# Designs tried in a protein design chat: VH-VL binders against Indole-3-glycerol phosphate synthase (trpC). Part 28

Target 1, 261 residues: Indole-3-glycerol phosphate synthase (trpC), of Aeropyrum pernix (q9y8t7)
Amino acid sequence: MRDSFLQKAIASAKDRTSLLEEIAGNCSPKPGRPSLSSSIREWVYRVGGAVIAEYKRCSPSAGAISTLDPVSYVQATRDASAAYSVLTEPNWFCGSIELIPYFARYKPVLAKDFIVSETQIRIAACMGASAALLIMEALTPRELQELAAAASRYGVEVLVETPDASHAVEASRLAPGSIIGVNSRDLKTLRVDYEAMLREVSKAREQLPGEVILVAESGIDSPDKALKAFKAGAQAILVGTAFMKNPQLREKILAELLQIP
Short names: E, the ipSAE of ESMFold2; O, the ipSAE of OpenDDE; V2, 0.75 times the mean of E and O plus 0.25 times the DockQ between their complexes.

## First folded at step 11 (VH-VL; framework fv_zagotenemab)

Design s5 (from r4 with heavy chain E100L; at its last look DockQ between E and O 0.01; V2 from the best seeds 0.00; counts 0 for: pae O 8.2 > 2, placed apart)
Fold by ESMFold2, look of step 11:
Structure s5 (fold): chain C 261 residues (1-261), chain A 121 residues (1-121), chain B 112 residues (1-112)
Amino acid sequence: as target 1 above (261 residues)
Amino acid sequence: EVQLVQSGAEVKKPGESLKISCKGSGYSFTSYWIEWVRQMPGKGLEWMGEIYPGDSDTYYEKNFKGQVTISADKSISTAYLQWSSLKASDTAMYYCARLLDWGYDYYFDYWGQGTLVTVSS
Amino acid sequence: EIVLTQSPGTLSLSPGERATLSCRSSQSLVHSNQKTYLHWYQQKPGQAPRLLIYRVSNRFSGIPDRFSGSGSGTDFTLTISRLEPEDFAVYYCMQSTHEPYTFGGGTKVEIK
């Protein structure tokens, strides 16, 4: 009846798409963008797991998280990160598409937004992104398939964010070759539930082909939690708030998470 | 952590104006609906209306439309309930609450402490 | 608008007894998305309401397992399996399936 947060976010994304087309014109994706999946696989081979460091200044649930600038964040995190996740949504997450180049100079970038059009994917790639987020709960099955196909045409990989193992399996079927993220919430507490996420990653690993990359996205704020997520079958973890709040320790924390000698 | 803090109790005379406040903290204030609920002395709860502070989208229950004004100032994370001319029948406790609509859930998860409005004489 | 009728108006019970509270809706509370947005709130004297049960049967965080909800369509029940002294309060059902949102008239659970 009233517009939910997700409905308002999708409407905002559609409005922003019109402006993006006007500004970007006929831009072409940048050449030489590194592969997100290849970087994840290399880190898994070398040290047993990959870290995706997320740049996020704000969120609906937390409000303002950090005022840390992108240059300082990259300086603290790049040596121990396989990739960056960069929020580009401006209204609720305090992001911008213009942030992508700051990160893409160093590592593969996942552009995180409410992606509803192939224009958003093309423009993110023009700015240097290697991959784009698709939120399964924000898209019909047909829309998910169409956007994944569009991403493939632009040489952009896709991470599909899903709430549980059954949706992860469906997402892999609808968008073959995509990276699959698991981000579980406890509906009783309305917060990210690390233990539920861990169970759903384990279930998804059992049901998905071994070559499918799984990313654990929920509540990872310690080395022990990171190691358990990797043991459950995740090839990568996504860490945001812990790194945004204390960037000066990130290099050591990331090294400890990966047990780098 | 999420908190809704309402302005203090008010004692007013009929015909006076009043604006009471509800300040949200510990979350993105503009990302959630704020609900207003009246409780007359010894009576139950009545939904009055709501506002989405992010864009000021506002809805009123039929019998409260035109009787009160719901507004917000997102720069200070505050929602308001306002009367231009109070009546003795406006004597009640007034609550604000946050609507959780994330993930298509629709319930009030956090409540303010209430503002007692007394209109007499 | 949707009318929620709670019964009884008052329950006079002793600690340790079972309380059963009813809420009846004037029309179905099943939303087009197949979810039912019927919730239960507790209000103690001098306090704001607090959420107990959301969407018929889901206990909110921190709510003891002696509270349970059930029902479907138009008929809903809150059960307190064994009353504790702190459970003597007023209980409201609330629906958010249809706008405008409405509350039931309340059931007061008081000590006998």
Scores: ipSAE 0.059, ipTM 0.633, lowest interface PAE 6.9, mean pLDDT 87
Fold by OpenDDE, look of step 11:
Structure s5 (fold): chain C 261 residues (1-261), chain A 121 residues (1-121), chain B 112 residues (1-112)
Amino acid sequence: as target 1 above (261 residues)
Amino acid sequence: EVQLVQSGAEVKKPGESLKISCKGSGYSFTSYWIEWVRQMPGKGLEWMGEIYPGDSDTYYEKNFKGQVTISADKSISTAYLQWSSLKASDTAMYYCARLLDWGYDYYFDYWGQGTLVTVSS
Amino acid sequence: EIVLTQSPGTLSLSPGERATLSCRSSQSLVHSNQKTYLHWYQQKPGQAPRLLIYRVSNRFSGIPDRFSGSGSGTDFTLTISRLEPEDFAVYYCMQSTHEPYTFGGGTKVEIK
């Protein structure tokens, strides 16, 4: 039986970790990086919702998404985004950890990768990341707890990506204080179900403590879909492919948010 | 765009106190070190010290330690350089600059326009 | 502290000529992470310094390709392939490999 995409991605991440360990001794995370959670809360207060703009050049499902450079992307999205999600995985997403410093100049950065080691979190912090992604399905509960604790030591916030409401609740318990994301993408098949995501976001919001930030991570490619996600209970939405193809979409989403009484 | 805007020129007498400012914009102010550099008339550049606005961690070059105070107010994205008692020898142009420090880059990429401080009787 | 010595102190040239500026360090500027943090700044009269080259040979954003940097260890060079009128200024090298950060004494490129 062939390994799933997730299994391959995790294996690759482990290999990369070994390489990172060679340079980890030269890494010293700076304190005082801007808070992702604070930024999200500010935007929720100000306009009713936050947008995390994701810079993703490639994906396993789409291949090459866009050749849009980081400068152009930031120019188009900076004023209307609460934070940036930066893909650092190099093999399938054409990402690089070296992208983090650039985006970190402007907004809190979520380092988005298949994180399986403390070393990855440390290096991301050194590069200026405010937060790191932990994929619940890629980690055991113990690993999740350990990595969340490690992140805390480096002053890095954690966004735990979960597949559904029940896992979201579990994640909030395993990693207290973490931001919870719901991603309806099947990491085995890479299929996205937007409607399923909405249902799970709604259920999650009903069950999670009010102070927990909930992020909708999947399938948002229109202002209408964005608004529905916010209405479902998400404080923030993460938009990747759609922004890469059309960065101006962010302004349209903002415009719609501002119209909500 | 990244900008550092410094306060205007100052004319002072020996013994007077002074506080000049450097305001950053167009970037995450708390994520970058702010550097202070002195340039005496007709002379070169001298590093004075730095501050990390995120936690106000501060370091001084040995010749400037105790001679000046570096501080910051992150709420308004502003760094400060101050003297409790100016000397004629403090007459110089003072620049603030941003240090890009992400582990692989350590350079001053953006500078303020400078603040001229003239101290004379 | 690291002492950076720039030479010559003054370089008199005409527009269109090639300028070669030297910066020598009292010790190696190779950091433990294997990077070399030697940078070049341009300062025009009445203006703040401007970053030209970072980490020996990388042109900063917006810097014309007539500017180039080279070198290693303790010897570094800034080259202006063909001087433009706006290039007449003072040039400083700066190291940030070792604390405290230090600047060279500068080279004045003036019109002949």
Scores: ipSAE 0.013, ipTM 0.527, lowest interface PAE 8.2, mean pLDDT 92
ESMFold2 (binder alone), look of step 11: mean pLDDT 93; pTM 0.940

Design s6 (from k4 with light chain K55R S94M; at its last look DockQ between E and O 0.66; V2 from the best seeds 0.00; counts 0 for: pae E 6.4 > 2)
Fold by OpenDDE, look of step 11:
Structure s6 (fold): chain C 261 residues (1-261), chain A 121 residues (1-121), chain B 112 residues (1-112)
Amino acid sequence: as target 1 above (261 residues)
Amino acid sequence: EVQLVQSGAEVKKPGESLKISCKGSGYSFTSYWIEWVRQMPGKGLEWMGEIYPGDSDTYYEKNFKGQVTISADKSISTAYLQWSSLKASDTAMYYCARLEDWGYPYYFDYWGQGTLVTVSS
Amino acid sequence: EIVLTQSPGTLSLSPGERATLSCRSSQSLVHSNQNTYLHWYQQKPGQAPRLLIYRVSNRFSGIPDRFSGSGSGTDFTLTISRLEPEDFAVYYCMQSTHEPYTFGGGTKVEIK
């Protein structure tokens, strides 16, 4: 049977990591990297929610999203953004690990890729990343635990992406101290479902310890949807495509947050 | 907007070689399988094979294996179907289509307009 | 390979009438992931096939609500609640649960 997209993405990541092993041997994690969790908590305290602005030039579903360069993106989003999410996957997302240092100058950076090896985490840290993405559906429980532990050794925080509340709870147990992201996929369409995400965020918030940071991932393309995510229990939202197409959306989201009594 | 645009109609003689093309746009070409489907005159649809342009992974239906070659050039978002030696029985409409696959077998959601291949003496 | 049998071969109806098309599979189309990958395509004369319904009952983007799909296991149905003039075409079912992918023989919906 043919390999799925996820399988191919993982295979590609493995290939890339093998090529990067030599690079990893020559680098060391940069000191003084800001904390993603601390930044999120600060924004929650100050305005009631945190926005993670994602820089994503391509995606499998959309192809080319925007030609907006990193400089212009930062100029439009840096104020009142808690962090940057940077796609480093090169084949489907037109990302690069070389983007991390630039964004890391301004905000904590979440390195987003199909991370399957310690080498990837180490290199991300060397580039200045504050956190790394672990996709629960791409990893065994043991792999998740091992990679989370590796991240800790490099001073890298972990955001575990999960499909639902039950997995969110499991992820929190497998990777203590991690940030939990919810990106729900519709069981009927197998596509990202915003409404499902909201429900699962709510359920997760009810079950997870209060200190666990919840992130609503994807599907947010309006201030209204952003607010609903926060109301559902997310401390942070991750917005990609919408910000790439309209970076000023971030300001609108902030404006709405500030109006919440 | 997702689009697949195929090359124009071909008129060939038996024994000649042929390569037809399918160009994708409006999406990440390397992220989706490209399918080839044959439709003989007045007949139904037949799956021939597929290719993943990202790594050129290729599969053939058993009756078409060795009969045709499927390839792709991801630099120009184009897939190809080719014959080394055409037969009269190869006369048909040939369609390319995109397969959406997020980890499961999916469906052909977008189709090319088709390429008519006529092989006659 | 999976054999899909469509019936009837030809369906002669008038605009405004209800059309019911059948597709029967030689074996279950339920995948190990519990989804059923049976799809319906429409092909008008001189045109490429167009996706109507995916995974038994989901209308593809832009497909009118007069089109609906149902079924389970080995028996599936495409229903056109009220035929429009533009609906007269050939309809194919297709499965992608098992390799190789296979199509039904098609049902021609023609004007009476």
Scores: ipSAE 0.362, ipTM 0.768, lowest interface PAE 1.4, mean pLDDT 92
Fold by ESMFold2, look of step 11:
Formats: structure tokens, C-alpha cells, sequence
Structure s6 (fold): chain C 261 residues (1-261), chain A 121 residues (1-121), chain B 112 residues (1-112)
């Protein structure tokens, strides 16, 4: 049978892991990495919501997104961001694990990739990542549990990306203490209706304990959409393409956040 | 703007070879499957096969396997459909289309304009 | 392989009328992941097909509200609530639940 995009991405990740083991050797995780969850909670306390700014130069759907270099991106986003999401996947997203140390100097970093092995988590921690992405749709329940446990051993927090509220609840059970993301594009919708995304975030918020950090991902391209996601129960939003293409959007979102009583 | 631009119409004789093209732009060409669809004059749509340009992984519908070759050159974002020896029954419109895909194949979201191939004596 | 049977073969209607097109599958199109990958395409004369409806009932971006899809399992319907002059075309259902992908034979919607 033909390989789906996820199957091809997983196969590529396994091949890249073998190469990473050869190149990185026995690197040690960096000490004193800041906490992603703590940064999110601080921003929520202070202004009512947190922004994770994603550095993404390419995507399958958009092709090349922006030529904005990491220095310019940080300058444009640092003041309004609780954290960075850094793509490390090279084949479809034009990412690199070598980007992590640069961003980690400024904010907690979520290493965003198709993570299928402990080696990827260890190497991300060596480079300074505070958290790693686990994609629920790419992993069996056992694999998710095992990778979350490995992340804990390396002092790396986990963001579990899920397609809807019922999977968000299951992910919280399988990986206790993890940050839970609702991805606006998933297997069930193919395209995300923003209103449908808000409903799944709201449903997840009602079913999840209040201490679970909930992140709304993709499709947030305006201050109004950002505020509605926060009101629906997300503590953080993840914004990538919109910031890469319109840096001024960040200041509009910050302005809206500062108006929260 | 996602676009698939196909090569121009062809008039051929039986036994001749032919290679038609489909150039993708406005997205990451190597990240999506490209589908080929035949439409014989006055008839419906028939799926012929597909290719993933990123690694050249290729599948054919059973009746087209061995009848055509599907290929891609990812360096110029172009997929190809080719015949080593055309038959009069190959007279048709040929479309390329992009498959929108995550985890499982979904639908063809963008189509090329079509390439009319006429094979006659 | 999956056979999609469309009916009627031709539907002769006037602008403003409601069109109802049927697509029946030789076996269930419900995937093990509970999704149904049945789609509708429109082909106007001299043009490439375009996607109207995906996964039974979801309108593709830019498709007018007058187009809607419904159905489950093996029986599916495309409805055009008020025909416009530009809607006179051939309509195909297509399934991607099972390989190989297959199209229905088409329903031609023509001016009465």
C-alpha cells in the first residue's frame, strides 16, 4: 500500500535518528533549561494568555514561507512570546536541530519534529530544548507513554498534539503532566473550521483538570482569534506562519492581551 | 496560489512514444502525491496512478500498469506520464491532480488544465 | 474494487430548480478510522474537474452554499438547492476509502 505523509515522516525520522546518533555521540543535556510550562503559567497570570512563537521557514502546504532569519525573527517576536516552537524537521519544514541553541538563549524552546525515539529527545535536550512535541496520531498509546517517560528522565517537558477533545483527554491520561495541544488541522477535519477548533478546545477544557495546560495550534492569524482561543480555555496559542509573514501581528496580539482586566 | 500546469496538446500516430508533463507551483511539490486521471472522449474519469515526487514512490491502477510510466523530476517540480508505444485507444484527455493527504489519502484538491492526446492513423 | 454507481445518468432541469444526485457504492466507504472518504467533483464543459464536497458533507473552500452533500455507508447524495446557469455540468462522486481510487460514472445536469 502507498505510504501516507505520516508514514513517510516517521520513516525519515527513524533514518535521521540513526544519523544523529553517529554525529552527536554522547552529548549531555544542557543543565538549567527553563520550564515551558512555568513560562506559560507566568504569562497567563500576568496577562491572561501565552503565545508560543513558531519558527517555520517551510511547510508542505505553503512551500517556502519566509526568508526571515532567526535573528530577525527573535527581534520581531521576543517581547510578546512565552516560548519558541522551533521546527527541527529538515525535509518538509526546512528545520534543523542546530537552531535550538540560538532560540534557547532567549526563551524556553519546544523542539518540533516527528519524534519517534528517545534519542531525538536526548539530543534536543543536549541542544537546550525545554520541551519536545509528541504527535498522538503518529504513536501508539504505549509509544506515547514510553516517550513521555523518556522525556521526564531528561528533564524535558512534553507537548502532546491531539486532533480533538476526546484525544486530548486520553493524551492527558497516557502522559500525565504533559502540555496538551489541539491542532487545528487533523485527520478528522482535513481543514480546520476555526469555530470547530474553538468547540474542541472548549470541550477539552471542560473535561481536563484546570491545571492541565491547553494549547490551541494553527489557524490563529488575528488578535480576535487569539482572544477567542484564550476565552475558550486555551492557556497558550501557537502562532507560526502568521508571524513569519506579518511581524506586526505580534504587537496587536500583545496589545489585546494587555487589555485583559 | 497552487497551480498545476500541464504540457500542450499532442497529435500522434500509433506506435510513437510520448511524455507529457505536469509542473506544480505555490506549494512544496515534493510533499504531495500527484495523481493521473484519464478521460476518454465523452466518458467519465478514470484514476491511472500516482507518484510521491519526494522519493518517487509510485503506484498504478491495475489496467494501466505496464501501459504507462509515471515519473517525476523534483528538481524542477514536474511529474510526467509517458507511453513507449501509443495506441489509438490512448486518445483521451489526461489530467494531473494533487492529493491532499495526512495519515490517509483524502481528495484531489487541485487539478491541471489537462493535456489532450490524439492518436490516429 | 469499489464500484460507484451514479443516478440518474442525465438530469434535465431549469435554472432555479433543486437538483438531487445519487451515488451508491458497492461496499461501505467507512474507513476503520470512522471517516468516510466520499467526495464530489464538478466538471464544466471544456474544463478540468473541481472539488465541491469532501468527506460526504464538507464544502470545499470557495464553493457556494447551494451545494450540499449527505449520506452514509453506501448511499450518498449531492444537492444543489437552486440551480444557477453555471451549475449545468457533469458531477462525479469519487471514493478514496479503498485503493484503488474510483470515480462514479457521472451525472450530467443539463438545461431542460
Amino acid sequence: as target 1 above (261 residues)
Amino acid sequence: EVQLVQSGAEVKKPGESLKISCKGSGYSFTSYWIEWVRQMPGKGLEWMGEIYPGDSDTYYEKNFKGQVTISADKSISTAYLQWSSLKASDTAMYYCARLEDWGYPYYFDYWGQGTLVTVSS
Amino acid sequence: EIVLTQSPGTLSLSPGERATLSCRSSQSLVHSNQNTYLHWYQQKPGQAPRLLIYRVSNRFSGIPDRFSGSGSGTDFTLTISRLEPEDFAVYYCMQSTHEPYTFGGGTKVEIK
Scores: ipSAE 0.296, ipTM 0.727, lowest interface PAE 4.7, mean pLDDT 87
ESMFold2 (binder alone), look of step 11: mean pLDDT 93; pTM 0.940
ESMFold2, look of step 12: ipSAE 0.093; ipTM 0.644
ESMFold2 (binder alone), look of step 12: mean pLDDT 93; pTM 0.938
OpenDDE, look of step 12: ipSAE 0.110; ipTM 0.705

## First folded at step 12 (VH-VL; framework fv_zagotenemab)

Design t1 (from k4 with heavy chain L99D, light chain S94M; at its last look DockQ between E and O 0.62; V2 from the best seeds 0.00; counts 0 for: pae E 5.3 > 2)
Fold by ESMFold2, look of step 12:
Structure t1 (fold): chain C 261 residues (1-261), chain A 121 residues (1-121), chain B 112 residues (1-112)
Amino acid sequence: as target 1 above (261 residues)
Amino acid sequence: EVQLVQSGAEVKKPGESLKISCKGSGYSFTSYWIEWVRQMPGKGLEWMGEIYPGDSDTYYEKNFKGQVTISADKSISTAYLQWSSLKASDTAMYYCARDEDWGYPYYFDYWGQGTLVTVSS
Amino acid sequence: EIVLTQSPGTLSLSPGERATLSCRSSQSLVHSNQNTYLHWYQQKPGQAPRLLIYKVSNRFSGIPDRFSGSGSGTDFTLTISRLEPEDFAVYYCMQSTHEPYTFGGGTKVEIK
């Protein structure tokens, strides 16, 4: 039976860990990294919602997305963004751990990769990341708990990416204090289902304590979709491909948030 | 746009070798499986095997194992199907198809135009 | 290996009529993850197959609403609510729940 994409991505991440250890050695997390959750809460307080701007050069489904360089991307997005999500996975997303320090100069950074080891979390923090992605579907419950505990020891917040409300509730229980993401792209099907994502965000909001930050991920390509995600109960949205293609979209989303009664 | 473009029709004699190609564009070629499907004249579709171009992981249907070789050159986004010694019974249309694989869908969403292989008896 | 049996072999109909195509599997196509990987393809003369329906009932991008799929376990149906001239073709079901992947023998939908 062939390996799924997720199985191949996990195997690649394990192989990459040995190289990361050789390059980075026993580096220490950078001091003074800002809090991702605090930035999100500040934006929610000020304008009713937070935007995480994702820098993603490639994806499996789209191939190359944009030639926009990091300097131009930050210049276009920093004023309206609570944080950056930075892909560090090199094989399918054309990311690099070396991108983190640049983005971290301006905003809290979520290191986005297939994280399977404490070493990946420590090295992301060495590069200046404020948070790390954990993909619930890639980890057993025990692995999720162990990696979240390791992140806490390194002063790294976690965003746990989940496919639906029941997994969001379980993730919050397994990794207390984490930020919870609901992704409109199912890692098993690769299909964007924005309406399903909205339903699952709404369900998750009903079942989770109010202090838990919910992030609506992927499939948000218009101000209307952004507003609906916030109204469904998300405190933040994560926008990747749409921002890589049209940075002006972020300004339109902010304008709509400021006009809410 | 996702596109699979196959090499042109071939007319061969029994015992000759042949390598036909399937070039993918408009997506991350190394991130999806390429499936090979045979259709004999007037007949249905038969799955032959598959390759993941990212690491060359390859699987064959039992009747095709040892009869053909499936390979890929990821540097030029191209998959191949090849025979070391063609038989008259290899006369068929050969399709490549992309398999969407981000979590077990296993359906062939985009197909090449086909390569007709004719092996003179 | 999984055998998919399609019926009828040929379906002769006029434009505007409803077409109902059957596909039966020798074993359950329900995967351990609870998905059913049964798909429908259309092949017009001289053309490559094209995907119509994936996972029993989901229309692929750009496929008209007149195509629908249903079924569960071992028994599946493709329905074309109102045949258009361009719908006269051969239709295959295909399963990918179990390797090796297998196709049904096809149903030819032809003009009466």
Scores: ipSAE 0.192, ipTM 0.682, lowest interface PAE 5.3, mean pLDDT 88
Fold by OpenDDE, look of step 12:
Structure t1 (fold): chain C 261 residues (1-261), chain A 121 residues (1-121), chain B 112 residues (1-112)
Amino acid sequence: as target 1 above (261 residues)
Amino acid sequence: EVQLVQSGAEVKKPGESLKISCKGSGYSFTSYWIEWVRQMPGKGLEWMGEIYPGDSDTYYEKNFKGQVTISADKSISTAYLQWSSLKASDTAMYYCARDEDWGYPYYFDYWGQGTLVTVSS
Amino acid sequence: EIVLTQSPGTLSLSPGERATLSCRSSQSLVHSNQNTYLHWYQQKPGQAPRLLIYKVSNRFSGIPDRFSGSGSGTDFTLTISRLEPEDFAVYYCMQSTHEPYTFGGGTKVEIK
C-alpha cells in the first residue's frame, strides 16, 4: 500500500535530518531565547487570550497561500501576537529553517515541522526557536518522550499537537510541562473540522491540569471563531492561512478580546 | 482553481515513441497523486497507474506495467505518460486526474481534458 | 480485482423522469478503515469524466441536488430525481477500496 501524506512527510523529514546535520554541524543553541509559555501566559493575563501567528506560505491543499514576505507579515502582526509559528518544512509548506532567526527577533518562535529527530530540534534551537512542534500522530509514545526530553536539554519548549482531548491528556503525561495543542486538521486527510476542534478543546480543558497551556490549532478565520476557541478553554490560538491572506485579522481579534469585560 | 491541462492530440504510427503530458495548477502538485486512465474508442474507463510527484513513487495496473512509463517533473508541475513503441491497440483517449486521497485511495476529483492518441499505419 | 457491474447498460428516459442506476461489486467495498470508497462519475459526449458522488453518497462541489448516491457493501445506486437535458450522458461507478482501482462498464442514459 502506498504511503500516506503523513508517512511521506515523515520520510522527507528523516531525509532532511541528514542534510541539516551536514549544513549546521555541531551548532549550539542560542541563549536567552524568550519563553513561549511565558508569553502566552502574559497575554492571557492581559487580554484573556494569546494569538500565535503562523507564517505559512504554502500548504498541501491550497498550494501557494500568499506571497506575503516575512517583513510585511511581522509589520502587520507583531503588536498583536504573542508568538510566531514558523513553518520550516520546505516541500509542502514552502518553509525554511532559515526563517526562524528573523521572526525570533520579535517574538518567541515555534518551529513547526514534521519533527522526528533530535537534530531537527537542536538546529531549530540554534536558529533561535523557543519551541518545537511535536505531532503526536507522527510519533510513538516513546519517540514523543525522547524528543520532548531532547528539547528540554536544548532549552526548547514543546508544543504537542494532538487530534482530540483523550490524546491531549495522554500527551500531557508523556511530555510533562509541554504546551498542548488540539488540531482541527486530520493529518491523514488534512481536512479541517472547526466544530470538532472546539468540542475537543472543551473536553481537554476539563481534564487537563489548570497549569497546562491549551492551544486551539487551525480552522480559525474570523474574530468570532477566535473568541469561541478562547471560550472553549484555549489559552492560545494558532492562526495560519487566515493571517497570511489577511494579516489585519489579528488586530480585529485583539479588538474583540479587549471588549470582553 | 484546480486544473489539469493535457497535451494535444497525437497521430502516430506503430513503432513510434510518444510522451504526453499533464500539467497541474491551482494546488500543490507534489502533494497529490496523479492518475492515468485509458478510454479506448467507444469503451469504458481503465485505470493505468499513478504517480506521486513529490517523490515519484509510482504504481501500475498489472496490464500496463512494462507497457507504459509514468513519470513527473515537479519543477514544472507536470506528469507524463509515455510509450517506447506504440501499437495500433494503443489508440485511445488518455486522461490524467488528481487523486484526493492523502494516504487512502479516495477519488479522482479533477480531470484533464484528455489526450487523444491515434496509432495507425 | 474487483468487478463492478453496472445496470442497465442503457437507460432510455425523458426529461423530468427519475433515473435509477445500479452498481454491484464482486466483493464488499468497505475498507478496513470503515469507509466505503465507491464513487460516481459522469461523462458527456466528447468530454472528460467529472466526479458526481464520492464515498457512496457525498455530492461533489457544484453537483446539483437532483443527484444522489446510496448503498452499502456490494450494492450501490445513483439516482437522478428529475432528469435535465444536460444529464443525458454515460455514468460510471468506480471503487478505490481495493487495488487495483476499477470502473464499472458504465450506464448510458439516453433520451427516449
Scores: ipSAE 0.238, ipTM 0.737, lowest interface PAE 2.3, mean pLDDT 92
ESMFold2 (binder alone), look of step 12: mean pLDDT 92; pTM 0.937

